# VHH binders against MAM domain-containing protein 2 (MAMDC2), part 23

Target 1, 162 residues: MAM domain-containing protein 2 (MAMDC2), of Homo sapiens (Human) (q7z304r168to329)
Amino acid sequence: IECDFEENHLCGFVNRWNPNVNWFVGGGSIRNVHSILPQDHTFKSELGHYMYVDSVYVKHFQEVAQLISPLTTAPMAGCLSFYYQIQQGNDNVFSLYTRDVAGLYEEIWKADRPGNAAWNLAEVEFSAPYPMEVIFEVAFNGPKGGYVALDDISFSPVHCQN
Below, E stands for the ipSAE of ESMFold2; O stands for the ipSAE of OpenDDE; V2 stands for 0.75 times the mean of E and O plus 0.25 times the DockQ between their complexes.

## First folded at step 26 (VHH; framework vhh_5c3l_4)

Design S6 (from Q1 with Y57W; at its last look DockQ between E and O 0.39; V2 from the best seeds 0.00; counts 0 for: pae E 9.3 > 2)
Fold by OpenDDE, look of step 26:
Structure S6 (fold): chain B 162 residues (1-162), chain A 121 residues (1-121)
Amino acid sequence: as target 1 above (162 residues)
Amino acid sequence: QVQLQESGGGLVQPGGSLRLSCAASGFTFSNHAMSWVRQAPGKGLEVVSAISTSGGWTYYADSVKGRFTISRDNAKNTLYLQMNSLKPEDTAVYYCATLRYYGYDWGFDHRGPGTQVTVSS
């Protein structure tokens, strides 16, 4: 479940296919012609990589982009951490869900910080007693909203400090 | 635990009106787009109407446009469907459901047990 998105396999993370909005790999000196995207958190350089979704491609209300982790393979509980950026966050809902094999979604986190161009640290209590996926989801309330970026997912088998 | 509970269904004559309500709990209602879906006898699920988190965007099936109005009260965690000029073909079980749109299809993560609407003379 941990991932810095620097490897081609992206730690097994995949999109739920959406013809309009998906999570893409950012960085690596690839520039988006429509948005000024951040530098990655791992290396803080133009060569590092992260995941992002750009609202420029949104066409429908509450259209969602989902980045889905592989299933957990062993019971685990602790603190799931990741870094994220939200540019113009007023029209975007960035959330973290778990989804079990029965397809049950559970929201375990939602971004509550104002949008800015800085990396924010999220720490989320995470429990997976059974195999489940972690899903990073951005829901769009309009055609505007900039981008959401995600990087450096980590897990610690201790409770979050905050 | 996520709960959605519909109410307001019943038997009405053609041309009549009903107002459905959906009480939501166990999740952050205001973060989710909501929808009314229905299933008529022998038919599949049909999205009747949908509404964004803030209510700024709405969707209506062609069959109900001009007759149905979806609304929400996020402070009360409640979804509404005002149904006017009801027709026999509106007879169905009506469900309240959370909504995600994937650009080509609708997703419903949570759905209530439904309320029966019967339009008959």
Scores: ipSAE 0.116, ipTM 0.524, lowest interface PAE 1.8, mean pLDDT 89
Fold by ESMFold2, look of step 26:
Structure S6 (fold): chain B 162 residues (1-162), chain A 121 residues (1-121)
Amino acid sequence: as target 1 above (162 residues)
Amino acid sequence: QVQLQESGGGLVQPGGSLRLSCAASGFTFSNHAMSWVRQAPGKGLEVVSAISTSGGWTYYADSVKGRFTISRDNAKNTLYLQMNSLKPEDTAVYYCATLRYYGYDWGFDHRGPGTQVTVSS
């Protein structure tokens, strides 16, 4: 569940395959001539890494990209936190879901719009009494939906402190 | 608050026509792809038709191609389904819904309460 995205295996997170929009590693020496991407939150420098989704290649209406955690392996409850950035002034929907082994989706968080161009902290009460996946999802309303970036996913066994 | 309200259903003889309407409010209608989905008695949900935000791309299930026409009026926040040459197999509750594409499958964010269409002699 926890990830700062500085590891080769992405902490077990995987994309749900989509032909046009998927989450990619950003930061470090990675370049994209069509997008302006943020500085990494973990190191607060151009050398750090994060995950991002950009609408540049959207070809279908309301195209969705999903980044999916490994299944939880033990019961857990507490506060799931992460940092995110949404390109200011663009339309997209950034949400967090849980999915159980039967495939039932439940939305547990949605980003407010408009968002701040800087890194924002989200703190989400999270409960997984049985195996569940956590899903970071972005839906774009067209190819000009901008980007969403995600970094520093962590979990605390105490309630959110906000 | 997002609201979708279907209308125009009813009882029609085989071969007849109906036009469904869906009034949308509480969101920017022109930024959402829309769909008609139906549920026949004792069956699961079936996507009947879908239309892109501008109307430039449409989808029809094979069972309705050539008989049904989806359209939208973004100035009136309204989605339409023109149903011609109706068959008893078209009997279902028809729902207006926002539609999203997940790479393999379609999903829905919002759905109305539905309108009944019954095709019977």
Scores: ipSAE 0.011, ipTM 0.251, lowest interface PAE 9.3, mean pLDDT 75
ESMFold2 (binder alone), look of step 26: mean pLDDT 85; pTM 0.854

## First folded at step 27 (VHH; framework vhh_5c3l_4)

Design T1 (from Q1 with H32E; at its last look DockQ between E and O 0.01; V2 from the best seeds 0.00; counts 0 for: pae E 10.6 > 2, grease 25.8 > 24.2, placed apart)
Fold by OpenDDE, look of step 27:
Structure T1 (fold): chain B 162 residues (1-162), chain A 121 residues (1-121)
Amino acid sequence: as target 1 above (162 residues)
Amino acid sequence: QVQLQESGGGLVQPGGSLRLSCAASGFTFSNEAMSWVRQAPGKGLEVVSAISTSGGYTYYADSVKGRFTISRDNAKNTLYLQMNSLKPEDTAVYYCATLRYYGYDWGFDHRGPGTQVTVSS
């Protein structure tokens, strides 16, 4: 479940296809000098990578983009951490869900800060006693919702400190 | 200010064709090398095709050679991409962009907002 998104396999994370809004890989060797997207958190450079979704293609209210992890393969409990960036917080909701093989869908985290175009650390108590996937979900209210970026997912088998 | 606007994207079945257009304004179009780049869900940006200022030089990614054709009309400030024999793996947002070379890497100063191309049965 840990991932810095620096390898092509993206640690098995997959975007759920949506006709309008999808998660993309940000950064890399192709440069855009006028890009408003952030530098990656891992290397803090233009060459590093992260995941992002942009609201520019939103056509419907509450249109949702989902980035889905592989199923967990062993029981685990502890603190799931990741870095995220919300450009504009007013027109999107960024949440973290779990989904098991039976289809139980549960929200375990939601961003509650306004957008600040800076990397923020999220720490989430996470428990997976049986196989389940983690879903990073962004719901947009419209095409002016800015971008949401995600990077450097990590897990520690201890409770979150804060 | 520099503006680029793509059009012509849409939903098409495998084996189908689309023709993308890019309207350029706010700069001397004929003085800029142009490119089409795309980004698929869960993937990074890739240069699909590029064309020199005069149109005499073209580049194609291996994945699209023989299927895609880039062209330009400098009198109309328009860039084109004819896409034939489309495949599901061609599904992506397609951008037109001004081409730049940064060291050993491709780049661009400006690109449009993009047009969605979806290839699905």
Scores: ipSAE 0.034, ipTM 0.441, lowest interface PAE 3.4, mean pLDDT 89
Fold by ESMFold2, look of step 27:
Structure T1 (fold): chain B 162 residues (1-162), chain A 121 residues (1-121)
Amino acid sequence: as target 1 above (162 residues)
Amino acid sequence: QVQLQESGGGLVQPGGSLRLSCAASGFTFSNEAMSWVRQAPGKGLEVVSAISTSGGYTYYADSVKGRFTISRDNAKNTLYLQMNSLKPEDTAVYYCATLRYYGYDWGFDHRGPGTQVTVSS
């Protein structure tokens, strides 16, 4: 479930397909011509990579973009951490869910204070006693919601420190 | 506890206007997309209109476009529906509801008891 989104791979994370909004790779050698996006967190440069969703592609009310981890392969418990950035004035909902193999969803984190132009650290207590997916989700209320960016997903078997 | 309370319904002649209000409490109103849903006699529920958390994006059913206007005042925790050029077909109980996203599905986790709107000559 750990990923810094470098070296042209997503560490097993996948989008749930959506015709309009999906998580994309930003930064690095990939030039984005539709939006002005932040520098990546890992390298703090235009050469680094991160994942992002942008509301400019939203065509309908109620669009959702989901970035889904591989199923966990062993029981784990600890702290899931990641860096995120939300454009100022964003009215999207950025949340983190778990989904087990029976289809049970649980929200384990929700952004409630968007960062200005800087990356913010999130630390989330995470427990997967059986196989489950981690889902990074942005729900859009229209095309003027701005972007959400995500980088440096990491897991530690010790509890979050806050 | 989440509370939603509609008001402003009543009897009105065709072509008339009404303004519905919905007072919200028990949750962070500004974090929720909101909707108006109606149920006409003998019919199922119909989403009439929806509004994003900030009010920057709105949705209207085809049957009400150009006649109804949804708005919200996040400082007053209140959702509104201005209904103009009312028709007998608009007769229904109107509910305000949270438009929540949960687990790949949009739904109406909370709704009020509703307010009756009757358009009759």
Scores: ipSAE 0.006, ipTM 0.211, lowest interface PAE 10.6, mean pLDDT 74
ESMFold2 (binder alone), look of step 27: mean pLDDT 85; pTM 0.854

Design T2 (from Q1 with H32D D109Q; at its last read DockQ between E and O 0.73; V2 from the best seeds 0.00; counts 0 for: grease 24.8 > 24.2)
Fold by OpenDDE, fold request of step 28:
Structure T2 (fold): chain B 162 residues (1-162), chain A 121 residues (1-121)
Amino acid sequence: as target 1 above (162 residues)
Amino acid sequence: QVQLQESGGGLVQPGGSLRLSCAASGFTFSNDAMSWVRQAPGKGLEVVSAISTSGGYTYYADSVKGRFTISRDNAKNTLYLQMNSLKPEDTAVYYCATLRYYGYDWGFQHRGPGTQVTVSS
């Protein structure tokens, strides 16, 4: 589930198709005409990449975009960390879920208000005693909700410090 | 455990008013958008109204615009729905919920048991 999104395979992460709002690869030579997107967290340059979702085509209140990890392959427990940005002032909801093979969802993290345009570090206690995936979910309130960006997912088999 | 409990439903005449409340517990209320959905007899679920975390953004179904007002008190972990100028077609069970739209349909995260609203002369 670790990923810096610098490889084409995106570590097996996949976007759940939504007719209106989806996760895309940002950075590199990619430009978004609707939002001023950040530089990637990995390299802090235009050479790096990250994942982002833009609200510009949102049609419904609390419309959701989901980025889904591959299933874990071995029991693991520890601290899952990632960097994220949330456009301020739009009440966007950014959450992290787990989903097991039975389809059971569990919210394990949610970004606090307010968002900001800087890369923020999230540290989440994560336990996967059996195969499960993590889902990064953004809910937008409308087409002027700005963007959410995600980068540099890492895992350490120790408890989170904060 | 997340708990949502609606109250304030009842029987009213057309043109009357009701104010629904939803008491929330078991989660950080202020970090979730909240919604009212309803189900009328023989019909599917309809999203009536929704409000963002801070209350800065709201949604209303076309059928209730100008008549219903959603609000929230994050300090009290309470969601409200002021329903004015009620019509017989507003008759339904009203649910307080955390809701998401996934591009094709709505999905519930949490939902209360509902409160009956009946509009009849």
Scores: ipSAE 0.832, ipTM 0.918, lowest interface PAE 0.5, mean pLDDT 94
Fold by ESMFold2, fold request of step 28:
Structure T2 (fold): chain B 162 residues (1-162), chain A 121 residues (1-121)
Amino acid sequence: as target 1 above (162 residues)
Amino acid sequence: QVQLQESGGGLVQPGGSLRLSCAASGFTFSNDAMSWVRQAPGKGLEVVSAISTSGGYTYYADSVKGRFTISRDNAKNTLYLQMNSLKPEDTAVYYCATLRYYGYDWGFQHRGPGTQVTVSS
């Protein structure tokens, strides 16, 4: 469930297939493949890696990209936290769901429209008394919706402080 | 618990007008996109119109463009569909719904019980 996306794997997170809209690794030199910058340790650390989804290939109103965690393997309860960016002014919807093995969805969080596009911290009360997936879902209204970014997913067995 | 309740359906003559309303509760209405979906007798579901969270983006099926207008009032947690120049082909049950497009078709996370619209002489 936890992932900082800095290793060469996604901590078991996968996209639900969508021909037009999926999550990708971003940050560092990945965004500038054609303009490779000189590497040093400090800039790689500062730029870091994160996951993002871009609307440029969206074909349908409210078309979604879903990033799905592995099933939980033991009961857990506490605070799920993560950092996100959402492009202001495009009416994108960013939601967090749980899905059980019977396929039942529950929305446990939805982004408010932030006042700026900086990284925002979300802290979500999370309870998985039985095996569940966690799903990060972004819905776009068209190809000019910008992007959404996600990083530093972590879990604490202590309730959220809000 | 999410509740969506449509109203404003009825019997109208061809060329007439109706205004549908959908009262929403049990979720933050202003944070989700909304839609009108219809099912004609013996047919599948058709997404008629949809509207983004602020109302800044709208979608209309080709069959209703220029005749139907979707709107929302986030202060009243209410979705509307103004239907003008109604045709017999518009006869259907109309549902208020939250929707997402999952890569090959729309799915509806919440849908009301619907309101009947009948267009006939």
Scores: ipSAE 0.573, ipTM 0.815, lowest interface PAE 1.3, mean pLDDT 82
ESMFold2, look of step 27: ipSAE 0.543; ipTM 0.789
ESMFold2 (binder alone), look of step 27: mean pLDDT 84; pTM 0.846
OpenDDE, look of step 27: ipSAE 0.764; ipTM 0.886
ESMFold2, fold request of step 28: ipSAE 0.442, 0.322; ipTM 0.744, 0.698
ESMFold2 (binder alone), fold request of step 28: mean pLDDT 84, 84, 84; pTM 0.849, 0.848, 0.843
OpenDDE, fold request of step 28: ipSAE 0.603, 0.832; ipTM 0.823, 0.916
ESMFold2, last read: ipSAE 0.547, 0.492, 0.487; ipTM 0.802, 0.768, 0.754
ESMFold2 (binder alone), last read: mean pLDDT 84, 83, 84; pTM 0.846, 0.842, 0.848
OpenDDE, last read: ipSAE 0.784, 0.799, 0.598; ipTM 0.900, 0.900, 0.822

Design T3 (from Q1 with T98V; at its last look DockQ between E and O 0.11; V2 from the best seeds 0.00; counts 0 for: pae E 11.4 > 2, placed apart)
Fold by ESMFold2, look of step 27:
Structure T3 (fold): chain B 162 residues (1-162), chain A 121 residues (1-121)
Amino acid sequence: as target 1 above (162 residues)
Amino acid sequence: QVQLQESGGGLVQPGGSLRLSCAASGFTFSNHAMSWVRQAPGKGLEVVSAISTSGGYTYYADSVKGRFTISRDNAKNTLYLQMNSLKPEDTAVYYCAVLRYYGYDWGFDHRGPGTQVTVSS
């Protein structure tokens, strides 16, 4: 479930396929001429990598992009943390869910303010007593909602600092 | 304790105009996308229009596009619907609603008691 997105396999994270909006690799030497993107959080430079999704590819109101972790392999509880950035003026809904093997979604976190050009730390109490997927999700309100970027997903068996 | 209160409905002749308002309280209005939904007699709910949190993006059903304009005032916690060139087919109870995401699709988390709009000669 941990990932700094510097590996080609993306630590096993996959998109839920969508014809219009999907999470992409940003930063490093990868060119993207369609959007304004941040510097990578891990290296604080344009040479590092992160995942992003941008509304410029949205064709319809209410499109959703999902980045899905592998199933957890052992019971775990603790603090799931990640860095995210939401473009200033962003109207998108950025949320974190768990999904069990029966397909039940549970929202465990939601971004609660308009974004800025800075990386923000999120710390989320996480419990997976049985196999679960972690899902990073952006719901778009239109093509001018801006981007959401995600980096440095980490887990600690110690409860979040609150 | 979400509270939504619609107002501005009434009886109007075909071709006329009405402006609906929805006063919101009990939640952070500026953090939620909002919608106007209507229910015509004997029919189900129809999404008329929706607006993003800042007002930068809007949606209109084909049946009202060009005639209705959704807007919001986040300082006053108020959602608006300007309805022009009204037709008898627009007769319905109009509700304001908080848009909520449910899995792969959007739904309506809360709605007000509604305001009746009647268009007849």
Scores: ipSAE 0.005, ipTM 0.226, lowest interface PAE 11.4, mean pLDDT 74
Fold by OpenDDE, look of step 27:
Structure T3 (fold): chain B 162 residues (1-162), chain A 121 residues (1-121)
Amino acid sequence: as target 1 above (162 residues)
Amino acid sequence: QVQLQESGGGLVQPGGSLRLSCAASGFTFSNHAMSWVRQAPGKGLEVVSAISTSGGYTYYADSVKGRFTISRDNAKNTLYLQMNSLKPEDTAVYYCAVLRYYGYDWGFDHRGPGTQVTVSS
């Protein structure tokens, strides 16, 4: 479940295809025509990579982009951390869900601060006693919702400090 | 905790009308697109109608276009569905739901317990 998105396999994370909004690999000196994207958090350079979604092609209200982890393979509990950046906080909701094999969603985190175009640390108590996916989800209210970026997912088998 | 409660369902003859209401609480109603979904006997859930946060955008399934009208009152945290010219095939449990769109498919996060609508002679 840990990932810095610097390898081609993206740690097994997959984007759920959406004709309008999708998670893409950012960085690597590739520029988005529509947004000024950040430098990655891992290397603090233009060469590093991260995941991002841009709202420029949003056509429907509450249109959702999902980045889905592989299923967990062993029971685990602890603190799931990741860095995220929200360019504009008014027109998007950034959330973290778990989804079990029965298809049950559970929200375990939601960004509660307006966008500041800086990398923010999220720490989430995470428990997976049986196989489940972690889903990074962005819901957009329109095409002017800016970008959401994600990088450096990590897990520690201890409770979150914050 | 998100709560949705539908009302206004009942038994009506073909060609009749009903008006459904949905009382919402536990979230900022005005910040969310809303929908009516229904489940007919032996069928899956389908989105009947949807409405944007401000009401400026509406969606209707082809089967209900011209007969149903969705509306909302954000000040009252209430969603409405005016159903006219009802048909037997409209018989279903109707749910109020928070709308989400997954590219090709409409979805929803939360729904109420539902209200039964029965259209029969």
Scores: ipSAE 0.026, ipTM 0.434, lowest interface PAE 3.2, mean pLDDT 89
ESMFold2 (binder alone), look of step 27: mean pLDDT 84; pTM 0.857

Design T4 (from Q1 with T53N D109Q; at its last fold request DockQ between E and O 0.42; V2 from the best seeds 0.00; counts 0 for: pae E 6.5 > 2)
Fold by OpenDDE, fold request of step 28:
Structure T4 (fold): chain B 162 residues (1-162), chain A 121 residues (1-121)
Amino acid sequence: as target 1 above (162 residues)
Amino acid sequence: QVQLQESGGGLVQPGGSLRLSCAASGFTFSNHAMSWVRQAPGKGLEVVSAISNSGGYTYYADSVKGRFTISRDNAKNTLYLQMNSLKPEDTAVYYCATLRYYGYDWGFQHRGPGTQVTVSS
């Protein structure tokens, strides 16, 4: 479940295909012609990578992009941390869900508004007593919802300090 | 634990009215677009009406426009559906559900057990 998105396999994270809005790999030599995207959080340089979603091609109300983790393979409980960035002055909802094998969703985190141009640290109490996925979801109301970036997911088997 | 519980369904004659309510708990209600979806016998799920998290946007299926009104009270974590001029074809189980669009169709991350609405003379 941990990932810095610096390897080609992306730690098994998978974008759920959407005709209009998807998670993509950012950083490196990749450029977005519509938005000024951040440098990656891992290396703080153009050599690093992260995941991002841009609302430019959104067409529908509450249209979402989902980045889905592999299923957990062992019981785990602790603090799930990640860095994220939300473009300022735009309307979107960035949330973290769990989904079990039965398809049951549970929201375990949501980003506060407004966004900013800096990387933010999120710390989330996470419990997976049985196999489940973690889903990073961004919901947009239109093409002016801005971008969301995600990097450096980590887990510690202790309670979050915040 | 997420919970959605519909109420207000029942049997009415054509032309009658019902008001459905949905009590939500276990998630931040005001951060989610909500919807009423229905399933008639032998048919699939149909989005009847939807409302944005703040209530600034509403959607109605063509079949219910002018007859149904969706609203919400975020302070009470409650979703409503005022159903007027009911028709036999409105007979269905009505579900309260959170709303997302996945590029091809609507998805419902959370949905209640439903309430039966029967319109019959």
Scores: ipSAE 0.428, ipTM 0.758, lowest interface PAE 0.6, mean pLDDT 92
Fold by ESMFold2, look of step 27:
Structure T4 (fold): chain B 162 residues (1-162), chain A 121 residues (1-121)
Amino acid sequence: as target 1 above (162 residues)
Amino acid sequence: QVQLQESGGGLVQPGGSLRLSCAASGFTFSNHAMSWVRQAPGKGLEVVSAISNSGGYTYYADSVKGRFTISRDNAKNTLYLQMNSLKPEDTAVYYCATLRYYGYDWGFQHRGPGTQVTVSS
């Protein structure tokens, strides 16, 4: 479930199909460019090393986009870390869930309200003793919710440093 | 365990007012968008109104705009619905629920047992 989103790589992450809001790849010198992408028909852009979701086409209150990892293939436990940006003051909800093959859905992290526009580091204690997916979920309240960006997902087999 | 408990329903004349309350426990209330959902006799569920985590964003169904006001008090873990200018068509069981939209329909992860609102002469 590690990914730096470089080059031609999404590392097996996929969107849950949604007509209005999906995660897309961005990066390079255009990281600050606001993009409008077509509805989900498997169109992708390989611009570089982050994923983002934009609220521009959101049609519904609390409309969600989900980025889903491949199913884990071996038992693992340790620290899942990633960098994120979330626009302050928009009441956007950015959460991390696990989902097992039986459909058990568990929130393991939720973004706090960071005070700056820079990348923020998240470190989340993660345990997958059985096959499961990791899900990054964003909920927007409308088309002026801005964006959420995600980069540099990594895993370490040691506990998170506090 | 998540618990949602509605109160404040009852019988009211057309043009009257009611205020619904929903007491929440078993989760961090301020981290969840909340909604009022109603079911009129013989009909499906309708999202009447919703409010974001902080209360900064609200949604109202067209049928209730200008008459109903949703609010929340995160210090008291309580959701409210002020219903004014009530009409017979507002007669329904009103549910307090958490809310997400999953690209095809509303999802209600938690919903209370509901409170009956009856508007008749």
Scores: ipSAE 0.433, ipTM 0.739, lowest interface PAE 1.9, mean pLDDT 81
ESMFold2 (binder alone), look of step 27: mean pLDDT 85; pTM 0.863
OpenDDE, look of step 27: ipSAE 0.299; ipTM 0.682
ESMFold2, fold request of step 28: ipSAE 0.013, 0.037, 0.023; ipTM 0.401, 0.452, 0.421
ESMFold2 (binder alone), fold request of step 28: mean pLDDT 85, 85, 86; pTM 0.866, 0.867, 0.866
OpenDDE, fold request of step 28: ipSAE 0.401, 0.424; ipTM 0.731, 0.751

